# Designs tried in a protein design chat: VH-VL binders against o27280. Part 41

Target 1, 266 residues: o27280
Amino acid sequence: MDSMNVPEVLEIKRIVEESESVKTFIFSWDFRREVRPGQFVMVWDFRDEKPMSVSLIDPVRSEIGISIRRVGEFTDRVHGLSEGDLLGIRGPYGRGFELMGRDILLVGGGIGMAPLAALADEATARGMRVDALVAARTADELLFLDRLEAAGVNISTCTDDGSCGFKGFAHERLLTLEENHDMAAVCGPEPMMFQVMRILDERDVPAQLSLERYMKCAVGICGQCCLDDTGFRVCAEGPVFWSQELSRVREFGRYRRDPAGRRVPW

## First folded at step 1 (VH-VL)

Design m50 (framework fv_marstacimab)
Fold by ESMFold2-Fast, scan of step 1:
Structure m50 (fold): chain C 266 residues (1-266), chain A 119 residues (1-119), chain B 112 residues (1-112)
Amino acid sequence: as target 1 above (266 residues)
Amino acid sequence: EVQLLESGGGLVQPGGSLRLSCAASGFTFEDYAMSWVRQAPGKGLEWVSAISGSGGRTYYADSVKGRFTISRDNSKNTLYLQMNSLRAEDTAVYYCAKLGYFKGYFDYWGQGTMVTVSS
Amino acid sequence: QSVLTQPPSVSGAPGQRVTISCTGSSSNIGSGYDVHWYQQLPGTAPKLLIYDNSNRPSGVPDRFSGSKSGTSASLAITGLQAEDEADYYCQSYDSSLSAHVVFGGGTKLTVL
């Protein structure tokens, strides 16, 4: 019997209100079941089950956190729960982020900051320099700024409406930042992620991108997990992908990387 | 107090080589990208090269690519510029410049070191 | 031969206002890249004067201000002082060139 595939009924230990639409649910966790930034769990409210990224990994307190945006019927029900209420949790699942080098750039949009917040904690614990570009539509939707600051992360913000930081999109802000990094991790809306990936690829920065829509596919729940019509299946490999992998899935990819990680034009 | 001190400049013949050094103090050197910026006599500023804090990434202006190599030794808080195949047009004061953390501007500059390439 | 265009010289009397322009293109300032300004006193290294279009480092008087609009930026100096006599350079980033950093040609400010 695989303990990772058995849903455990866990008590909600604490709820943190991150914004009007986002809450982090914190549970006690037995770290004999390792969990890595970029992995997800299946959250079961005894009616429906949905994949959620792990946003907090705290082995010292023996806790994990799961950040959930209110966007539909399931998330509305979960947001209605209180500390002491029960949820079923199974996992973790999926491929986590890999860390390399001495410095990392995080680029997060909206709820995409959730898995990146967990990654920031691990990167800082490993002694890496962490720079985070945090993007949202408005200042009220910027997530985890206090937590990132407390972890020693260097933060740049941008909002579409200019209510906090740079006025514009993440990729527009990234073009004004000239420091290079040994690697990057990106999570947010797909249009933002693809624009950011292109810039990082031009700068020869290896990037990992988390495609939230492939979390269900990673556990075999959905059969519609191909990124294109060539028959390439990504459902077992997600949600985290290297930019090299995503570029190859696109038949007209701009660049590829050789085995040493060097950029090679198509 | 942040200090950047360049050395290694001098007079060289065309086709020769020089290595510039920049000794940094007053900040955590490994956390900051560093650049070399030059200024020919009576002319404006020209960016030459940049290196990431870790040393993992380097950038060069087209005018020096393939001839100059930027490097750093974070254990010694020292930035280097190896200049090969020098040309008269490389004659300039070379400034060591620190970028602001996660920023595209130069917050501190050294006093510069003069490189003269003369035939 | 600079990517960013500045007037080669400007002049003013003590107490006056002068403005130094920095004209770019769609590949730099027009693409949203920030503009920074440096002051170079005669015989010295450049010093950061304005960063991210309009911000002043500690120790820079509020007489110095920066702005950006479209493909251009400008540096304004009010209450001109004799010690302001220097060369001024704008700087941005250009995505169309292999060089990441681009400077203006510089403007010599003479205080009459």
Scores: ipSAE 0.006, ipTM 0.439, lowest interface PAE 13.6, mean pLDDT 83

Design m51 (framework fv_marstacimab)
Fold by ESMFold2-Fast, scan of step 1:
Structure m51 (fold): chain C 266 residues (1-266), chain A 118 residues (1-118), chain B 112 residues (1-112)
Amino acid sequence: as target 1 above (266 residues)
Amino acid sequence: EVQLLESGGGLVQPGGSLRLSCAASGFTFEDYAMSWVRQAPGKGLEWVSAISGSGGRTYYADSVKGRFTISRDNSKNTLYLQMNSLRAEDTAVYYCAKHFYSSPFDYWGQGTMVTVSS
Amino acid sequence: QSVLTQPPSVSGAPGQRVTISCTGSSSNIGSGYDVHWYQQLPGTAPKLLIYDNSNRPSGVPDRFSGSKSGTSASLAITGLQAEDEADYYCQSYDSSLSAHVVFGGGTKLTVL
């Protein structure tokens, strides 16, 4: 099933270049439509429509931001746009993150740091202590470090190649960090999220994980998103899930779905 | 059904050039990093080069730096390896392989044979 | 000469257990990088057999298992069958080398 909402045509107010391949597009937003961290919008370039996580939520300025990585024809066209150009925006959609406790951990890989940056803003505004583990393959793929620092977040970094911070993977870096968090939020490649989830489960830290691959289905576009063991419909309840639910899904971190819905190894 | 199909191999003289192609289907090509891995006759696997999903990052083994260039055309779902200044020790079957970040090579092509000989 | 060390060959009879070792160093497995294993049947491309130390892709029998400890990893094959006769390669990541992706030298498994 398709979504019931019609896209609004909005003007690009500002563009922030986050890296060589990532830009954040900022729009004026009417906050009569509530937006929460972890939710996404459908971005329409008047040819194709793609789901994108909301990376900035600013009710004071009446603005939202959408961070987009250049990975194909759609994103190449959008990256070619300038301040003053128009895009269609529909939403927000999906289940957002839920904040609980006093001390929280964010673990983000690559573009997965985008929805976590919005969550960091909300958590720090509530007076929560926020530790963020920002992971990427290389230093130039680490995102939002300046923004997180400005918000008062305690930042740890790791890169696969050792070009910035800890040399290694997110789960390896996590093992060297303190264990006293009331909750965690995790977004990034599924193999990374699976390893991080296992460590957090052992530490008895409840975690929320965002399955970005399912955002396309979360608005009901495909009408058929189902996880192997549970019969659970990701498009109805995603993209954010608690670790308890994902620990029962055999394909999480092991397999992905191809366009036909078949399981394929990572 | 993920498929990777290499082409462009053949016989070339030392100092010559050759361009390999890998046609990809069955997955969203631009979401995945791609590598070239080679295997000399009767020898083991040797990683040659990798390229990020966007094409913005490239990596090379020391043995091929300055001689080989990896590239991709995401609009055509095709990976390339431009090989220049070829040497006898470059003789091998060349495989293209799909991966995600530093994760495993989950799918491999069937390989294309490059023979560098006079 | 490979960065990861494997025995060049191992052998076993049908039904037996064999283990293939993969020895690294502090710059790869010892730095915490995961180990992946590939099976290469004669005349074919490699296939992913084990990933992230101990996980099996769909279609790989549970008689194949992987483990990692310190600077080393191992692949265990129980209930050895004739069709297991193949070359086996371990693979990891080494950030001290510009290659980054490193393979073991390979192990020929002979089913006697």
Scores: ipSAE 0.000, ipTM 0.390, lowest interface PAE 17.1, mean pLDDT 82

Design m52 (framework fv_marstacimab)
Fold by ESMFold2-Fast, scan of step 1:
Structure m52 (fold): chain C 266 residues (1-266), chain A 118 residues (1-118), chain B 112 residues (1-112)
Amino acid sequence: as target 1 above (266 residues)
Amino acid sequence: EVQLLESGGGLVQPGGSLRLSCAASGFTFEDYAMSWVRQAPGKGLEWVSAISGSGGRTYYADSVKGRFTISRDNSKNTLYLQMNSLRAEDTAVYYCARTIYGWAFDIWGQGTMVTVSS
Amino acid sequence: QSVLTQPPSVSGAPGQRVTISCTGSSSNIGSGYDVHWYQQLPGTAPKLLIYDNSNRPSGVPDRFSGSKSGTSASLAITGLQAEDEADYYCQSYDSSLSAHVVFGGGTKLTVL
């Protein structure tokens, strides 16, 4: 437990260019410290620390991977690093995805495919049938398609602009996919996840959804991270929640919070 | 009505070039990775190359790296294989195949024969 | 040599059971990658027979079944019929950087 709170300085073993804006950083990992899909780590560049979902869990090679989108100063600095450079890794933290049944549907938007790619590997290794709906604004933002194909995943795509696959949003594409699944896992923009959850609820498919927005408080002892008036704390009780838990969260899919903590519509 | 139709095969001299085409119909072409798989006369299947649905990622067998280039035009529902520096060992029937389920090939074309001979 | 090893031939009489093995390594089947099987009748393109270890496409009879264990996979054909005479290929994915899709060398099934 205590050792999870101390950053370990790890050498970047390999960097995979996933897209113009996304890179996966791969590290050797001692799997006596278990990591599960849906968990996150704190990545430290010796100046700032940010939470990142684990996107590759490979016990055969003894490797983990962390996928990072270039969105600001921290991620710009990390993207400037090369193989052989060092990063601090602390964790893992949070509740991971739970697998059940024979068939799973993955629904991912943009960088939200990162934790779902790791989940796809675990589900496939357990002998489950895996269907993935991969959504993005444009074709260039679709992530992990080749890795999912290699892992045995049946893939559907959609883009907002129609540059690849179905033209439209994830929930619109999902309405055209009439397959029964024992469970689903969903990660992406919160409005997308809300619409997808509603459809899965109508189909009686239990879903797990990953809420990445509140991972800043992941220090092992966090009493300040709250989701809403239900009292859920993402670092202690998430980031993965079942759809039945989220059905009681008033702000899910309707509002976000600005840096000052004020409610703003999506 | 899902089908793949290959064209562009024929006789070519060693060191020459050929471009194969595969016309796809009956499905949303850009949703699927596509592959080329070949079979030399009387021999087994050999995977040659693959391309992702978006065209952003390509894969090649070691035997063809640097000589063959896979590409696709999603607006025309067409897959291509540009073959350069051809060798006698490249003589085979070349199949276009739709790729799904962990690199399974669920739909195959009829194949097009490429003969590399002097 | 093929990366996946199959026996070059197998034979059986009508109504019997035959099994075709596919032996891989730690970089492919041993890494958990799925195994697919193809049937090729003389003079025709291959046809997908089994995908994701044990699933049958629409139109494939229950007589065909697949399994996977460790670094190996097997195709079983029960109630053997004359029309089953064909070449059978296993296929998986190899995680090595230089090769992604790998096929077995093929097995010729003769129905006696």
Scores: ipSAE 0.000, ipTM 0.378, lowest interface PAE 19.2, mean pLDDT 82

Design m53 (framework fv_marstacimab)
Fold by ESMFold2-Fast, scan of step 1:
Formats: C-alpha cells, structure tokens, sequence
Structure m53 (fold): chain C 266 residues (1-266), chain A 119 residues (1-119), chain B 112 residues (1-112)
C-alpha cells in the first residue's frame, strides 16, 4: 500500500439491530471518496483497528453502513456504543465486486451477507435480476432478509438446524436451485464458499468470492498472503477474488494461518 | 426538479377495473423503488404497493394482493397500477411516491388521483 | 390500529408549542430505524417535513423539529401559526412485517 488514509472520526448516526449478535452502524459519508460493494473500511475504536465490510452504500442519503458481528473484545466494545458516539473510519480499501450480465446469484453465510446486501442494492438499482441464497446456523442468524426483500431480491433461505427454509448447508440448498445466472457473488465461512464454488464451476457460472482473511493483504499489513503450499508470497488484491483465481489455491477451504503464520486446519 | 404526475382515476362500479399511471421526471427513474400510497376519504395513509427500480420485484399490501398489479416502463419513466375486482373499500386518493433505499421513505409525492368505487 | 400510534388530534393557539408523539415497538423505531414525518395541508398531497428523525428538507422552517428516543419519536412545532393546521403522519420501517413501510394513524392539528 503506497499510503494509508488518516482515520476520519465520524459520529454514529444510526444503529440497526440485525440480530442478537449483529449491528449495522450508519455514518454520514462524503461520496467524493467512492465506495463500491465488496470493499471494506478500517474501524478504529481509539484502541484497536479492525477491517469491516461496507454493508450499506447510500449516495442519496449520503450514508454508509458497516455491519459488525460480536465475536471478541473489540466488537464487544463497539456493540456497547450508542447513536452520537464516535468511531474512526479509514478507507475504503480492497477490490470490490464487479457486476456482469443481467441475472446474478448471491450466496451468503452469516455475516457474509453484509457485503452482499450492498451488492444486491447496486444490482437491483441497475435493473438486474437478483437471486439470493441466505444461509445461517439458525433462523435467528439469518441476516438482511427484510432489506433484500425491500430491494426486490428473490430470496431462498437455509439453516443448518432447519428452523427456517431448507434444512441443511448452503451448498446442499444450491443443488436444488436450478437457474442460469450470468455471475455469482459468494461470502461466508471459507468451507461453505469452497463447496459453493465447486457447484458454480460445474454450472459454468463465474463466481466472485470475498475472503475475510485477505482483507489485511489489501492494505499491505498481513503475513498471510501466501497462495500455495510452496510458501510463495503473493500480495494479491483482496478481499474479492474470481473463482478461477481461487481454483488453484491449495489452502482455500482447507487451512488457515495462526498469528505466527503456521498452517492450521479449519 | 423532481415531478410525479398521476392520471387515470375516476368513478368505477364494484367489480370493475381501472389503470393508474404516474409520469416521473427529474431523476434517474430506474434507480429508485416506487410506491402507491392511498388515502380513503377522512382516513390516514395506507401503503398499497411497491416496485423495485428494475421492475423485477413487486410488493403488495394484503388488502390488494391478487387484485392489483404494479408495473413500470423505465423507457417512458412511467409507473402503473392495474386495479381489478374493485371494491367500495378501495375508494381513495391514490398517490405515486418516490421511495428511498432499504428503509423506504417518500421524499417526493404526486398530487394524487381520486378513485371512487360506487354504483 | 396502526403499528405506529399517534394521538388522533392536538390543538394549540398561535404562538404556542405542540408536540405530536409516534409510538412504535422493538421491530421498528426500537430497532433504530429512522422516523420520517409528513405534513398534509387540507386538500393537498403529503409533503416530507422531517427525515432521518430530526433533519429538515430545504424550505422547512426551524420551528419544526423531530426527535427519537427508545421506541418512540416526536414532532415539535413551536411558534404555532394558522398555516400549520394540517394532518401529520409519522413513518418508519418495520423488519417483522410483510409490508415493511408503516405509517402512523395520523394527527389532526387544529390552530385555535
């Protein structure tokens, strides 16, 4: 990264409770700094800085939204904030999604629906037909269903426990959805994305996948930019990759790296 | 300057049909969801139907589902509401309204067109 | 009944302050969704008066103000004038309903 933006201290304008564990924080945004679906920002609580996907892009209201799942100390602190409180935001960063064709499929797992919700809004505004497969462990963890409906998206759901929609995993539900799409966008747990990618490849549907682990690579500050077993380091633009770029990555869907850079299974 | 102009209202008998139109100008029509909102005489506002910017998705209040059809022609910047099997309780002023994004609010309204369902 | 509750009427004399409440629930205002207010003058279409809880469109006098707290919102009108006599509607978004857009029942303001 040639230079990093200075964080801008922004007031939390609105907070939307998406679920018990997910909130969307909405900020006024100057769209002279262009934001595209699939990009992320660095969120700074004046102690730690973490990458978060942009989940709402609204030039009409001059707002962006950032959806955050409660998973640790940083996110617990941010979830404790109220309207009027301040956060540092810098960015946007990373390679966003590219919209192609007329008919698209979105496949999102859990918080992975956050960047896909922003993409759905842009795609429907462009007049595209959008089908979304929204997956979660339970019905309470399905995200953005009302927002997707408001945007005009055709929604299919699945939950691991069968509490809403199809009982099973996203890739199992996808096998029962037989439609021709010009492209797909996928975001969620890496094992889910791997299985979904295989099915889309067999259907000859080009897919774009958003990998959270590569968000730090987009800002040039991670040691995990290794795309094969030989230890070769590739500082690729993330977090969004085409499926053809990922088809030869041996780590995708099988391994992750700990803070020391050691390979560990999912 | 944003303008919304409704037409097509009138007197119709129960069981009849009527088609409303809304001519839009001053904004990129295909980028915005559009709605029909009605108001019965002396009553409050009731959302009736919405259509996505592309026209690919439509939404209806339960009271009109199966009888009304919302559509749009983005090449002509025009919104439509086809009303079939009209009932006395459908009597209202029908407003064309421009929505905004996921939390749907209405920044611009047309002047409304009166639909009266009576013998 | 509407999912957003407003008093059916309020009244005041010129120069006075009136407040119109809009009471919701956890699935709408309580979830952080914005509240918008519309003014409908007799015989006219509704006009956006307040958006995003407290913002005024260009041309709306500053004697109109909005606020939101918990599951409720309010519209305040200070320095009441005869031309303020109108119906006022709140509107929000409800995540639990099949129809996501919800209006309050409306409040008729009478200037005495």
Amino acid sequence: as target 1 above (266 residues)
Amino acid sequence: EVQLLESGGGLVQPGGSLRLSCAASGFTFEDYAMSWVRQAPGKGLEWVSAISGSGGRTYYADSVKGRFTISRDNSKNTLYLQMNSLRAEDTAVYYCAKGVYYDLSFDYWGQGTMVTVSS
Amino acid sequence: QSVLTQPPSVSGAPGQRVTISCTGSSSNIGSGYDVHWYQQLPGTAPKLLIYDNSNRPSGVPDRFSGSKSGTSASLAITGLQAEDEADYYCQSYDSSLSAHVVFGGGTKLTVL
Scores: ipSAE 0.000, ipTM 0.380, lowest interface PAE 18.5, mean pLDDT 81

Design m54 (framework fv_marstacimab)
Fold by ESMFold2-Fast, scan of step 1:
Structure m54 (fold): chain C 266 residues (1-266), chain A 119 residues (1-119), chain B 112 residues (1-112)
Amino acid sequence: as target 1 above (266 residues)
Amino acid sequence: EVQLLESGGGLVQPGGSLRLSCAASGFTFEDYAMSWVRQAPGKGLEWVSAISGSGGRTYYADSVKGRFTISRDNSKNTLYLQMNSLRAEDTAVYYCAKEFPYSGYMDVWGQGTMVTVSS
Amino acid sequence: QSVLTQPPSVSGAPGQRVTISCTGSSSNIGSGYDVHWYQQLPGTAPKLLIYDNSNRPSGVPDRFSGSKSGTSASLAITGLQAEDEADYYCQSYDSSLSAHVVFGGGTKLTVL
């Protein structure tokens, strides 16, 4: 068995409070196991296991970070942990983002900023110009603004309720931004990603989109690894996809699946 | 400005082969999925094949699987349909069409090229 | 074989209203897939008339309108003109078929 397919029990080295509902858990990491932005790990609390995107990759400190939003029983338990407590980690899994060109755009919604924060670090380290559009429902749900600023990223914000930056949705804010980019990376709710992708396609900006819904398929569960319309296997080919490959996926951004596998509106 | 121009049609005997081409201009070709749609004389529209923008994925109607091959050359802005083992039932006007992302409607069509399979 | 059912013909006098139905099933329109409509004038390629159920491309008069309900869609044409004589095709997507893209059998509109 490959070592990345067996959970390793790691000590929580540091916890960063990103917001009332989001924490980043930081672990010492042996970088002989490469980790790339856009990849995820399986987090095990000795009861349940869930996929989580890697949000910090720091080879200088030999650390990785995993950002977790409090949304249910598992994440509530993990949020109750302290520095020094143990979690099981296995991975990394999935395909990460590819960086191209000199000028890039990141568009993140809510916790979708987590993998994009790691990408921003890599892009700025490569000497790229990085613009980030950070979107959330309210100001207190905007994530990683201080970290992005410290990395030299040019930041635009928008909130649905107008509590910070542009009042409106990410795609509405993007329409007011006319800067040219060589590529974009997008992560957030699928309806947001769909609208953003359409604008980027019209502007001839190639985009990579991260689809969270089937990340667990990369660990070999099978049966849940296909996109509805094309039979496209997320575990082999995702979670990061180029926009041109998603153009024939009729379900993307419009419908999700309930636990029975039935199509329901987003 | 957006244009699709088909060529390569003609008369061919049953069991023969033809290669259709579609020259695209006025849009970023590699960003869009492309389709071939055919129409037999006096009949309706039938979708035949599609290819993703990168060329990494191809799709075929059951009636042409194993006989037709769709491909594209993004450096030449050209879509192709290689048709082998042709049958009388393949006689049709073949249209090149650009798919609109995610919705999948055909927003731009070529003028069509006639393929006649007859002895 | 057409997966979406359209009447083979419909007719009306100038100035009248006609509707063309497009009937699907649970694997296509009934699953929420959008319906698109194409107009084909004699001897010409099809052109997009209505997309995503009810939207008109630039240059299409508001006399043409689309709607969708349940497993069916309709194209309505008001104030019929002689220039509207054409074949009309609905299109949707079918998740159960390897072809995926499905067209209706077409409806010939005659303006008397």
Scores: ipSAE 0.000, ipTM 0.440, lowest interface PAE 11.9, mean pLDDT 83

Design s1 (framework fv_acasunlimab)
Fold by ESMFold2-Fast, scan of step 1:
Structure s1 (fold): chain C 266 residues (1-266), chain A 119 residues (1-119), chain B 108 residues (1-108)
Amino acid sequence: as target 1 above (266 residues)
Amino acid sequence: EVQLLEPGGGLVQPGGSLRLSCEASGFTFSSYAMSWVRQAPGKGLEWVSGISGSGGSTFYADSVRGRFTISRDSSKNTLFLQMSSLRAEDTAVYYCAKDTLYGEPFDYWGQGTLVTVSS
Amino acid sequence: SYVLTQPPSVSVAPGQTARITCGGNNIGSKSVHWYQQKPGQAPVLVVYDDSDRPSGLPERFSGSNSGNTATLTISRVEAGDEADYYCQVWDSSSDHVVFGGGTKLTVL
């Protein structure tokens, strides 16, 4: 039987407080189960299961990290746990990021920096030059700056309120950055990713974007995990997509779905 | 509810100037491209100008290039069209519209503002 | 400059199917959108991305797009469908939004 589809009960080895609302939970991991940046795992608190992106992949210490933002009942319960407590983990699932070329631009918003932090580690280990544009509403919501600096990443920040770095949105900051890259990886709020994708497409920079909001069905086919127009199943084919795949999806960055499946503006 | 409110319009002499505004609500304004579309009395729709969500890219129809300037203020959720060197041929109802660049549809329209250019 | 061609008028009896065409060179490679405009009102999106309908629009409205012709189809036409209809594309070579000349639908 495949261990990937059965939750393994793991002890929380270490908890890192990344911000007021974000914690990284670190577990010992058997790397006979391959894990790549951009993949996610299902986290089980013995009541409910939710998909979470892998934010740390450390084969030297035999550890993975999962960064979780407090946004509801499940995440509130998980945030209440301590080192030594148990969680069920199954996976990994989904398509990870692919690396190509000599240099990469990472554009992350809020918790979207979590999978990009793991990607930054892999890209730097491969000898790539990594530039990261880290965006948030306020300085307190900027994530992983210390980890990115330690990895040798060239960091630009922006905050909506101007409390750190450029005052403005990620795509506005990107327009002031003139340097081309061989590829980009983008993760954050969907409206931000849409604007960033359009700029990168105009500059002929191939980009990969992670659609985390659709990971609710794990590995399987679910109506809420489908993109209109193209028929993509995010949990089966994503969550990482190339920009060329998303450029024809009119819902991307413009609409979300209500519980009845109707389009509503962001 | 998405709304685009277009106060103003008016009568302007040939060679004059006028600024149109469009106040947006009900969506994340800075995330979407915006356009101005006009319609002369009894005529069809004519695209005039478009601006990306960031304001970093602007586009103009050949008939208005060099005379009109599109801009936006994301802090106020407001789209502008500064019109200069106005001609009688610019007489039209001007609509602001959401999300029309790069192959996107005009999913929401303002109610239109009449601009009349005459002596 | 890219040009979209529509018939100036189409007439149809109530309950029948109206078809409004939009001609353009290789228009099948572009995303076509359709707008309905009633007298004194702003246009309303009725079909987007060739064949998709906005939420709340009757299933009677549909679209297709292939080769050099896109078509708006209105089945079981009602008197309330009487309006001007415009097709629209983005021409990436010129960075222009292009509208067709419009078609007046008359329900007899």
Scores: ipSAE 0.000, ipTM 0.412, lowest interface PAE 15.0, mean pLDDT 83

Design s10 (framework fv_acasunlimab)
Fold by ESMFold2-Fast, scan of step 1:
Structure s10 (fold): chain C 266 residues (1-266), chain A 120 residues (1-120), chain B 108 residues (1-108)
Amino acid sequence: as target 1 above (266 residues)
Amino acid sequence: EVQLLEPGGGLVQPGGSLRLSCEASGFTFSSYAMSWVRQAPGKGLEWVSGISGSGGSTFYADSVRGRFTISRDSSKNTLFLQMSSLRAEDTAVYYCAKVRYYGSGTFDYWGQGTLVTVSS
Amino acid sequence: SYVLTQPPSVSVAPGQTARITCGGNNIGSKSVHWYQQKPGQAPVLVVYDDSDRPSGLPERFSGSNSGNTATLTISRVEAGDEADYYCQVWDSSSDHVVFGGGTKLTVL
């Protein structure tokens, strides 16, 4: 995707309240510009731009949806908007998920379930069997359960505090789930994704993982988008990577970077 | 090679308690989820309870929740079911069952079953 | 709560093909497992993950699963196949294992 693209000013057609902290903003979309699950767009509120994963892709209604969690000043302002208000949208950007086989596993943590919800829609429309492990710290952070159920997805839930479903971490839950998947797609906190990747690798299940933390560099110029040992730029080559690529990255699941670029343990 | 042995059944009065055990061998016990499945005389199979390989998560059928507790001791390769507030309708053969590492809810090996009779 | 429906009985002549169905809402999106139980014995896994067989089981046992119906197929039925058969799924929405009511296979 060309980072020189000018934002298009679009009207908010509909807002879906996914939880007290997450909303999905729906826009009319011209599908001559292709969008795939796992890609992101830049959302501009006429002050700041932030990358947001595409969570709904609906060619029948000519709509896309963007799910936004309220975590700071920008997202607080966007959450204050109403149907009929305007936002700037650039994109899509990045490499999306690739579907393969007949049976797939989705593992999502918190807002990481957003790009996986779009993937689930496409997979079920293709007649694939979809198992989804939806994980969060608490029950109120579990997202898209009703949408996944409506699509015919087999849902397993887990929360760290036991407020809904299995009490424990996603990787502990995964050990009790079926092995027989042709691929997996994973999106959530890096420590969760690292543990899940290890289990899927032992089961010889190819996995695709989305690295959301680096999407803030949509123009591909920022050096902070480079991974430790690979030189990959997430906004240009990601955010989706195969597990085999990530298993060689020393930074994945072990370190993050502060504003000065220094390594900080998780 | 994989073997599940179930001592510990018996006759117990309504309102009483009984602990079942299942001794496992021939596999790495701590790596696999385990379940208890019961069968009342002349009836079908009914799932009772499950526990993850790590022991971090337990699951219960609605009919036994609050009365039964599943646990495991990986150092002894043993699965337990502590049954309390027993009722006549809990009378059944109780099977322990091993879940495949690669399969959720797939029971690849079963114990011989232990009869629990709840009667006055 | 999720429910699996099986016919209570199926009769078949020796050498013929027996088909035992397991009905469930959107069961094709779940993995179905099948168990054989003979009188006085523990159940034995005969088909798992819809169509896979445990090692040592005859190829005449097979399975399929699509839409709202899973099927256990036993080809060239033998007298020794006479047993109760149970289908089973994991219902992820309730975190429960669900068994069908069982089907008694009678070989005439």
Scores: ipSAE 0.000, ipTM 0.402, lowest interface PAE 16.3, mean pLDDT 83

